# VH-VL binders against Cytochrome c oxidase assembly factor 8 (COA8), part 3

Target 1, 167 residues: Cytochrome c oxidase assembly factor 8 (COA8), of Homo sapiens (Human) (q96il0)
Amino acid sequence: APERGAERRDTAPSGVSRFCPPRKSCHDWIGPPDKYSNLRPVHFYIPENESPLEQKLRKLRQETQEWNQQFWANQNLTFSKEKEEFIHSRLKTKGLGLRTESGQKATLNAEEMADFYKEFLSKNFQKHMYYNRDWYKRNFAITFFMGKVALERIWNKLKQKQKKRSN

## First folded at step 5 (VH-VL; framework fv_pabinafusp)

Design R25 (from R00 with heavy chain E99L)
Fold by ESMFold2-Fast, scan of step 5:
Structure R25 (fold): chain C 167 residues (1-167), chain A 122 residues (1-122), chain B 112 residues (1-112)
Amino acid sequence: as target 1 above (167 residues)
Amino acid sequence: EVQLVQSGAEVKKPGESLKISCKGSGYSFTSYWLGWVRQMPGKGLEWMGDIYPGDSDTTYSEKFKVQVTISADKSISTAYLQWSSLKASDTAMYYCARLGDLWESFYYMDVWGQGTLVTVSS
Amino acid sequence: DIVMTQTPLSLSVTPGQPASISCRSSQSLLYSDGDTYLHWYLQKPGQSPQLLIYEVSNRFSGVPDRFSGSGSGTDFTLKISRVEAEDVGVYYCMQSTQLPWTFGQGTKVEIK
């Protein structure tokens, strides 16, 4: 769950998102971007008569969102840290200080930074490959259960019509 | 390999509290429902309730909702079954079982713990 | 609650002979998605239950092909084509179509 992103902080039980939908909402609500992952969280509406199948779909979507946010929060943090370390290392290798003669942060040119991006992508290639594989697996599962929920709704409508005709 | 390992046998007196555990390993603990099943001596199986460890959401059988509390700590992949005040009628074998996969399965119990025998007598 | 009733309550079979266990539900187990959530478990003496068959007729991984499940609606059958010594124990049917999940009372299978 995101550390920040709710309009106001609240006291939620451990493990529960502090993201809060509008009071009058009867549909899903989309929050502001998370500080770390830069992804917008979705707070799912829970119907009064939620079926076990609908609950499973909601849990799957919530868990996938949490997994996705955690992955990108970690990835963004790692990228920022390693970028700073790379810049520092290269400046030291050139015999340059961390600051310019004018007191500003010393920077590397685009060609030097391209070396960092290549190294970072190469080092993280397998991790990103596994992320994409899992992302597609999760979306296939979500689509499958969305289909089952749709069938459930059709079946319930048919049962309702059958009861009306039987009266 | 996928396993559920339960805490050891307990011998208690009526009125005492008790908390037993079920630790999952070899799978994504937060992606499966975890259920508790009671088996009284010489009797059949009774579903007590389940928990989704990812958000600690619980569902109880009406018979058990005031008798026990189900909880989970996802940081150590462990689920709990707790009594505030035991009765002699709570004497039974208690099993935890994985209720099915979030991604593919609906609810059926594919992996079971070894069981925790709880004896309540004076 | 859906009540699950098994017959017979106990069965003694000669090794190599077939066995058949019936499970009847008080309501149809056909769920709104078109699937039927009826499962069979075996509890061997001194052991935890183990899954044999899920969703009426699907054998769980590692379960011998001598086990088969069939049925629909409210009537279900578990068949063992040739009972072996390792098959002794108590067999339970379970439904997960409607909360609360419920089990049959069990059928004890023994070798003569």
Scores: ipSAE 0.013, ipTM 0.598, lowest interface PAE 7.8, mean pLDDT 84

Design R26 (from R00 with heavy chain L102M)
Fold by ESMFold2-Fast, scan of step 5:
Structure R26 (fold): chain C 167 residues (1-167), chain A 122 residues (1-122), chain B 112 residues (1-112)
Amino acid sequence: as target 1 above (167 residues)
Amino acid sequence: EVQLVQSGAEVKKPGESLKISCKGSGYSFTSYWLGWVRQMPGKGLEWMGDIYPGDSDTTYSEKFKVQVTISADKSISTAYLQWSSLKASDTAMYYCAREGDMWESFYYMDVWGQGTLVTVSS
Amino acid sequence: DIVMTQTPLSLSVTPGQPASISCRSSQSLLYSDGDTYLHWYLQKPGQSPQLLIYEVSNRFSGVPDRFSGSGSGTDFTLKISRVEAEDVGVYYCMQSTQLPWTFGQGTKVEIK
């Protein structure tokens, strides 16, 4: 079977590095945190003799990673947008400009921001509960299939050992 | 007894759609891949593709990828092979066969259906 | 795709005599797990194919010991030590080392 975990080079013209697996990897590779989700992506190694069950586990893990990345990218975007709107609203109420005389971004103190964080968490309570429920279900499924893959590998090893003994 | 029972012979005209079936019994249908094999009149065997009924994951031979759709309904332990538009060149015997066990990863066909003869002509 | 080539395409055997069928693959069938996924099937007239030998040399359940498989890499052989009337049909080798799975063109065995 052909090697499926070959190195990929992928760098933007501006010098911004894209997610690139290490050269010549035979294992899962963990990248830097994604700029939108702040989660570290995993590049899954595809073994040459991947079984249907191993493929199912890998696809489940890949799909779960994509779902997780998308959820947190959207959540972080919503958080940043609402935070900016809150800060602008409060600065306007105080009669202050959005930037200081030196051109720096104007900010609120920690006590003022506490109200925003409390409101954001309350507003998104149901969304976070659904996320946690789905996250638990996905991890239960992954753990279950990891167990099945482990049993399959043990069985194949025993089968191979028995064949060796029979020859 | 482990068995695969296929639907009866079909006579169709070019351009017609067709869906043939393969029903498994005597084993865990969702635990094995199920493959489809074509045998044109007087010719040898050709592997078309397979399906894992537990999650409907499919694999196709490149030659057949655009010609047919493989599907399964695990609630009735039945797999399907479907054509949207038949051609005269689809005239053949079609076999279903049980492949790999999800636990043991067997990569051969140990149980075969009796075959479904499909004839495409006017 | 791995191409499977069988020789001869047909053979006529006197009952009780041995028969030998060769199968050659265009690429090695040795997989990374150390196993070789080369299998032999028999299709009797008017019947579905049936598994005879799996992974080069293992007889499938219920297959008589007069059938034996051997080989490695790209060259494989199926032998029938004493051909009987019930052995007539078309024999196919198949590889499942690489997708898509592929069959040889078949060897027709008939009684003289």
Scores: ipSAE 0.000, ipTM 0.458, lowest interface PAE 17.6, mean pLDDT 81

Design R27 (from R00 with heavy chain S105D)
Fold by ESMFold2-Fast, scan of step 5:
Structure R27 (fold): chain C 167 residues (1-167), chain A 122 residues (1-122), chain B 112 residues (1-112)
Amino acid sequence: as target 1 above (167 residues)
Amino acid sequence: EVQLVQSGAEVKKPGESLKISCKGSGYSFTSYWLGWVRQMPGKGLEWMGDIYPGDSDTTYSEKFKVQVTISADKSISTAYLQWSSLKASDTAMYYCAREGDLWEDFYYMDVWGQGTLVTVSS
Amino acid sequence: DIVMTQTPLSLSVTPGQPASISCRSSQSLLYSDGDTYLHWYLQKPGQSPQLLIYEVSNRFSGVPDRFSGSGSGTDFTLKISRVEAEDVGVYYCMQSTQLPWTFGQGTKVEIK
């Protein structure tokens, strides 16, 4: 409407609230999907007695999340832009309007979109290969540090058990 | 080709402020912690603290917590060590060194800067 | 803080002879993940320190095999099987098991 040009608050009553973990939390929290990346953000819990190893694992997971969010936000934006440009170009070539009779955005059928998907995948092949390589490298590092943290927790638990026996 | 290049020698009087720099090149600056080490004339090495440039999170040795500020500007791959008010006892060689890797499990200094000599005298 | 103590403070070695430097920590350097974070550095005259050995016994890239590290708990040793003129300098042990990271006082190695 003409008189409703202002942007609404993110926390509108009928909408999804902003990602905000509870004030009291002892767990990681998963938020709603990001508008651009379509990935769910994770808010990492920071314990008061966080070890240097636990801190490193948390920073590695946070950095990986940021990298992943940025990659997919850029990829989705590029895909959407190029898809719309392709559809508009093909509709123009066919002599068709950009809107259907009902005022909806005109679209192409699956056969017509096959060329776009092939070209998009081919154009981005190297980029996706590098993404997959880096994704595996990052997950390998995370798994390695998760193993280290697990060993640290077992070791601390064994030390507590020994202290109890010596009392 | 991994290098840490530090700023030039400084001669200062007590009470003056100073900021020295350490520029990284040939590696991912935000993937490594960067530490500062002091060496007083004729003495050994002392660890002052470090910074993770990705989020500017700092750790200080208790002895140096009040004396200095560590910071970094990741856009130019440069870390800084700063004094608000120098003392004669701050006369030393200051080294920056690359520490732990975010991606790999190590906690040691593998690459060192050439050092910045700071002389404070009245 | 963990205190690192090196012995001897100085060594004069004939070229081709072995040298041994000891490093003792005030607390065990075994970290809760099962690793021991004890490292050795060499500072040649007029130069920055350089890493020789990391995590007790691992030679850093480019370090000659005449250098070896050993030890556990609180007692560590750096050995040079055959000392060469280029090995002159001050050797430092360092722990990174606990903050703050701490260095030994250094051992000066000279050629006779």
Scores: ipSAE 0.014, ipTM 0.609, lowest interface PAE 7.3, mean pLDDT 84

Design R28 (from R00 with heavy chain S105T)
Fold by ESMFold2-Fast, scan of step 5:
Structure R28 (fold): chain C 167 residues (1-167), chain A 122 residues (1-122), chain B 112 residues (1-112)
Amino acid sequence: as target 1 above (167 residues)
Amino acid sequence: EVQLVQSGAEVKKPGESLKISCKGSGYSFTSYWLGWVRQMPGKGLEWMGDIYPGDSDTTYSEKFKVQVTISADKSISTAYLQWSSLKASDTAMYYCAREGDLWETFYYMDVWGQGTLVTVSS
Amino acid sequence: DIVMTQTPLSLSVTPGQPASISCRSSQSLLYSDGDTYLHWYLQKPGQSPQLLIYEVSNRFSGVPDRFSGSGSGTDFTLKISRVEAEDVGVYYCMQSTQLPWTFGQGTKVEIK
């Protein structure tokens, strides 16, 4: 039996503790976007009776998250660096300074930037293709383990239900 | 070639501390759990616990929880088994073994170290 | 803890004859995911244990086909169809269905 019966219709919000790690929460917590990768980190709740299968799933998801964070942080930094170098080079060729008369960063029009985007995407095509391949492999593995964990939980729930009916 | 190489034999007195090592090579050290197994002279195998080197998360057999500490240094692909105060009953061969990885559902030891013989006598 | 019991404790076998080792667990080794985590190891004299069979019946890489595993629930068997000199040593069953992992007491196989 549940400790508090009146909470069935409404999920009793323990929401404040979910967004304040290091406090132990009963749910996964989603953080703000990382400055470099622009991805939101997930902080996983660790159950007290975590099974070996549940532990593998959690660690696989954590490792995949770190892999994604690393990949996109590196890509975003490389993009920003090469973009600024391209803009600087093109402005120098035109005899223009890095700042407008109003003190803002000087920029190129969309047509001029199209060459940079085309070159960047072309140069990184194989890298992104390998990323997509690995992403599919990782998501397949995660889905497989999620399926196994779901079967484990259904099995345990059914056994608990049989015991409840017997008693 | 996947290998686990353990530190050499130790001869100690009761009450002394000891830290033995197990170095992995030829595989992604942080992707596999690493377990420790004790074999007392003339006896069978006993699982002591394991560690996931990626985040140093440990699991202990209740019997060994207070007796030993398992740790790892992923920068040098090395796991450790440590005693604060040795007893004569700790005299045994200690093996490290590679357990399953993140990508498979297997929970078995496929690669074993050569063993570290620890002798504790007065 | 799950207790693993092996029988017999020792076997003396004429070369080329079959050998059979039984392993019994105190609880079912069928995990809630449908798999059974029962494995067999061989420890040759003066050597580290080596994996022979994993998850009841799967031969590990490089293990000769004369080795086979079978069983379900609580009763498991390792069979060697023709024992050879290099097969001498102590055989252990192990369960990893429930923490802590536990081993049988071992079966010593010797040549007559």
Scores: ipSAE 0.014, ipTM 0.629, lowest interface PAE 7.1, mean pLDDT 84

Design R29 (from R00 with heavy chain G100Y)
Fold by ESMFold2-Fast, scan of step 5:
Structure R29 (fold): chain C 167 residues (1-167), chain A 122 residues (1-122), chain B 112 residues (1-112)
Amino acid sequence: as target 1 above (167 residues)
Amino acid sequence: EVQLVQSGAEVKKPGESLKISCKGSGYSFTSYWLGWVRQMPGKGLEWMGDIYPGDSDTTYSEKFKVQVTISADKSISTAYLQWSSLKASDTAMYYCAREYDLWESFYYMDVWGQGTLVTVSS
Amino acid sequence: DIVMTQTPLSLSVTPGQPASISCRSSQSLLYSDGDTYLHWYLQKPGQSPQLLIYEVSNRFSGVPDRFSGSGSGTDFTLKISRVEAEDVGVYYCMQSTQLPWTFGQGTKVEIK
């Protein structure tokens, strides 16, 4: 499976080698989590003789990864902004400062924050529903093309064995 | 690194037997066909045959079918080309080469050994 | 067996000038899977052959973009847009559409 290649392979002494696939690597590589989306990017191995079908699958996976990272980066930014606005508003209502006596950002207790989470999820329900719909559609398409690529590879291997032995 | 290392040059007399070797490293030896190619002095390349070391399946060019035997020992990642009785006309450079497939059936030779020069004279 | 015929057999080129080598097969190299298994190799003096182009037009890794392959059916061409000193050697086309695999006779490229 493609996921086997997604694991971090290289503990090499070189920093470059650790984060980039080796030349003529047969596996995908997994990178560190993105600062904003908190998702790990996959560095896709490109076969030397990549078929059009394999190229289509790779591009679909790359496009889906970019779409997914962009969605979660935006969602995390929106969440953080609205969370700070909610905390600020509640602290103002209580007549409290934005910082604790130790200089840290003032926070609300779990019961108060539960109101924010409930409101945020409710407000973003439709957006998350459309994300989940598109996520499943993309994964279905990826699985479908993975199946087609696997069948193509099996067919080509069987044809090679037959071609060699028939003459 | 993917590499094929061949045995050293041989000087033989007609009628003698000979077995030359090609050792693979840096890849799954049993997963690729390995071909043998002859180049007579000053001449072009001739494909002799190949072997799939995973099951020892062999294919020979009709011209070479009776002249040579191709074999492999997968435990030491080594393929062999063998003559029971050499002729002066067997004087040539012999190359082994990996036949690359990736499930795509391309059958091209992407990695070549350095060659083994075989000289047969009396 | 499929017979591969190369023209010219020898070519002398001034550095920086283009070179073109033709390869013709005795029958179509289009395989039943829709692909054409014609490959080009270069053998530099005193060295083993090395793969340049596989399946008509695909450059092997590390091969400069001045090399290009084209063709279909029975007629194929290897072009070098500007020949450099490192490009001297004998060029071979090969088919792997049908067993036995067969090579052309070779084209020797020399610098003037």
Scores: ipSAE 0.000, ipTM 0.462, lowest interface PAE 16.9, mean pLDDT 80

Design R30 (from R00 with heavy chain S105P)
Fold by ESMFold2-Fast, scan of step 5:
Structure R30 (fold): chain C 167 residues (1-167), chain A 122 residues (1-122), chain B 112 residues (1-112)
Amino acid sequence: as target 1 above (167 residues)
Amino acid sequence: EVQLVQSGAEVKKPGESLKISCKGSGYSFTSYWLGWVRQMPGKGLEWMGDIYPGDSDTTYSEKFKVQVTISADKSISTAYLQWSSLKASDTAMYYCAREGDLWEPFYYMDVWGQGTLVTVSS
Amino acid sequence: DIVMTQTPLSLSVTPGQPASISCRSSQSLLYSDGDTYLHWYLQKPGQSPQLLIYEVSNRFSGVPDRFSGSGSGTDFTLKISRVEAEDVGVYYCMQSTQLPWTFGQGTKVEIK
């Protein structure tokens, strides 16, 4: 089909090759890291005859993934922007240009960057604490639903065995 | 305050199309399933189907699959119930109701709209 | 589809007296996860339905202690210990164990 040919030799804008799962895969698969969040996306396999409970679990996992992706994309953008502004400000204060004579971006050494990292961590401490709290709450909910889905599968397996015995 | 507000009463002729709405407020609209329930005059409640507005995934009762279309516009926190061609037998009160969310293992209806009365007569 | 049958269809109660409504399902409402998804709703005259009891016996927030639910498998009961004027309306049981969700035909509760 045209869509399969179009996906061949696909390469992400960041230079990371696009991950392509086996065409006949019946499993979840993990993609390459997202350009902005640096997190690997998971594409969930949707089984034939997915139950309402299985659908709910899948949607919960997908929503959690989207939440996680958005948080880290925003965090990484904020970090990169503030880091660049800090470097430019310090270089300007020293009377230095933004690039070296070799044409590479001028950088600060680790000692000079220590102030930025400490300031950034302090500034974002509460934000990261709320993220961690919500992350663990989400994983507890996912684990709970995984348990319910497991019980459902055990029940259905037992029901199917009884049906086979009845002939 | 969590609330579902439905569109006003409709009077239509057989064969006409109709689209009624249900607007959610006071909660994360994309995180909950929203169901539609029909009540014919003097009769009980019938579940028609539901939608998860986060991705517009729908489920229908087989009886209603060919009669109606359920949709949602998450940008304005509104769900819709639509008929392409109304019949006199579609005369009923239609309720929208919030079902479960992704975080709790339940499918009961805790918040209900006020209802939209649809009258189809020649 | 699971068929829900309520008895009685109509009930006249003297204020302060108890009332009992039965709901029977055509098959067990015990879901494969070990929970039973049987719920009770009240529709007061001219109003939308409102949730009273969820998952057999759990009283929804704001619902008075005089309401209680019980049962298992295919037989369920809603009890009102002392009926008050504000309790008049039509009571519905509903199952969400299996799609499509289905309601009982309703029990009308009136004051004598």
Scores: ipSAE 0.011, ipTM 0.585, lowest interface PAE 9.5, mean pLDDT 83

Design R31 (from R00 with heavy chain G100T Y108G)
Fold by ESMFold2-Fast, scan of step 5:
Structure R31 (fold): chain C 167 residues (1-167), chain A 122 residues (1-122), chain B 112 residues (1-112)
Amino acid sequence: as target 1 above (167 residues)
Amino acid sequence: EVQLVQSGAEVKKPGESLKISCKGSGYSFTSYWLGWVRQMPGKGLEWMGDIYPGDSDTTYSEKFKVQVTISADKSISTAYLQWSSLKASDTAMYYCARETDLWESFYGMDVWGQGTLVTVSS
Amino acid sequence: DIVMTQTPLSLSVTPGQPASISCRSSQSLLYSDGDTYLHWYLQKPGQSPQLLIYEVSNRFSGVPDRFSGSGSGTDFTLKISRVEAEDVGVYYCMQSTQLPWTFGQGTKVEIK
């Protein structure tokens, strides 16, 4: 597999929280939870002599992280939006205002909210099924490439040992 | 259906600039490398370079790295091949093709665009 | 750069007969991960190339089982067990073991 000319840089997938990992680190860095997805992003260390397989594995892990971040950010935003619409609709039906006397948001009781949660979970059942399927596929692929990288490293170790025997 | 759709044929004069496009559909555009291949009239295939649209990382064949620029706009699933100054020797059919993905361990090209014919003559 | 050499450059085959195309690389295509990145493509007249075989011997989806690839190191072969009219075109081997990717000159297959 050919080298893609990777410059040394710390990159994060799009859609994650804005943060700055330590510069010139030799380790991966984990950031604070994203506001919308509630997941912690990882900035991956890029070795100076990264092989094409190592680059592929890193890009796969970065892309999987971005996919996961976007899924949960979208899911959480959809939940929040539909929850607010549900509350607004029910309060209007009761003839109540959207805010209390103190200007705070009016809320529904636990029994009424249970109806929303049941409907939301039922409505999104297929979406979560597809997510789980894709998640397993992604983890299988990552494990597969981790195995290939391990084999490449063993191969390179053998080559380096043989080269050391030369003058 | 996975497909790559390229822009239409171009007729240009030497020294003019040109930008041709390749639009992907039916797959995750940011998860695959996209390569460009030149075929001069009556000749074989020459690999020019490729791009990973997820982060715009590019690789060029030494022969082509000063002649062309490869870029991509992931928001519209489109890759580009651009010349700042065309020469008569650039007359060829140009193909875009989907390469290595993040899921499979081969570096071949499995899906090809229909090709863009570029003619450069005075 | 790795040089890919195909033989023959042209081949005329009677329908139903076998055909064989050879591809030789200037250096081994075995990569450090244990895989060999040698692929075969077919370009039918007036059409884009299409993938037939990837990594020496794996048929791409939809490719008939009459196509088979074999080889190792620097010597590779594409075989068609029974050539049909649909198989007319130019066949290319290609390596992606080392940048830049390189293609063979092509083998033109015609029906008698």
Scores: ipSAE 0.000, ipTM 0.523, lowest interface PAE 13.6, mean pLDDT 82

Design R33 (from R00 with heavy chain S31K)
Fold by ESMFold2-Fast, scan of step 5:
Structure R33 (fold): chain C 167 residues (1-167), chain A 122 residues (1-122), chain B 112 residues (1-112)
Amino acid sequence: as target 1 above (167 residues)
Amino acid sequence: EVQLVQSGAEVKKPGESLKISCKGSGYSFTKYWLGWVRQMPGKGLEWMGDIYPGDSDTTYSEKFKVQVTISADKSISTAYLQWSSLKASDTAMYYCAREGDLWESFYYMDVWGQGTLVTVSS
Amino acid sequence: DIVMTQTPLSLSVTPGQPASISCRSSQSLLYSDGDTYLHWYLQKPGQSPQLLIYEVSNRFSGVPDRFSGSGSGTDFTLKISRVEAEDVGVYYCMQSTQLPWTFGQGTKVEIK
């Protein structure tokens, strides 16, 4: 386990926006929503004397963010594809064109789209259930390491207090 | 089966460059640190450094920081150890080994490669 | 750097007899999380090292119960209750409490 901090640069996980935080920031920074996942990325500040527990916590949070970004980017892509296929199929069945006279894409009303949403949710129920299970497991792990980091910081403060008292 | 497979033996002359590899299989390559260990002929083990392939974050032993470069290509689950200019003193067996994972607080080497023998002679 | 010192450097043991290897660190291996990162490896002739014991006393999967580890702070011991022919090799202690990770110089165990 590392004893001293590193001068490493914060590396955004794959699938996250390429937005870069200010170079001299001493705090975590929240970026704009990702185009595909619609989630805001967090770019973590790396302190010079980052402990091994702090590094592990940061990497867990970054990995969880990447997993979450990839899940929702894929889910949104699947949703969009299947929505277009459903609209196309329904319009063709009705004998309607894919575009209005103004050149806009023809769409179904909210009542007609209710069938699609019901089918999509039913089809993806198991996938969303597994997502929720993994999300809770990941957050429990993060909370566990947050607790360890907090205990480490308390212990270090107690050590500093003892040193000051003896001097 | 979790396995680390290293590249074959190398015979080089002083001043030549070299890059050896360590390919992981049977586990999530980006979720474990991977370390490099040197063993000079008839001598003990020396930890050189490690890499976390998920973000290519490297740590070096001070003795090896200027001598070698550690890198990884996560798309092919392979880590590398590289020399820009070999010396006769680099003659050794080089092992890669899997270290702690992202999810647990352990820091030990549980799986080892078979080793790559590097011979540097003039 | 933490210096790891093993004693003895070599052992010649009659089959079935016990063996004991000591490992001393130049500073305490107790980490701030309450764990002690001291591990033991065995390198059999012509083979890669293999993990025997992790975090002082935990046997790695598949390691026979004749192997045991103990110790705290700076003093650690690996014991083999009854040495068998397959136990021949060089034993190394290693610390991962502080970077860089460091190994002892090794203890060669052979059969009389």
Scores: ipSAE 0.011, ipTM 0.581, lowest interface PAE 9.1, mean pLDDT 84

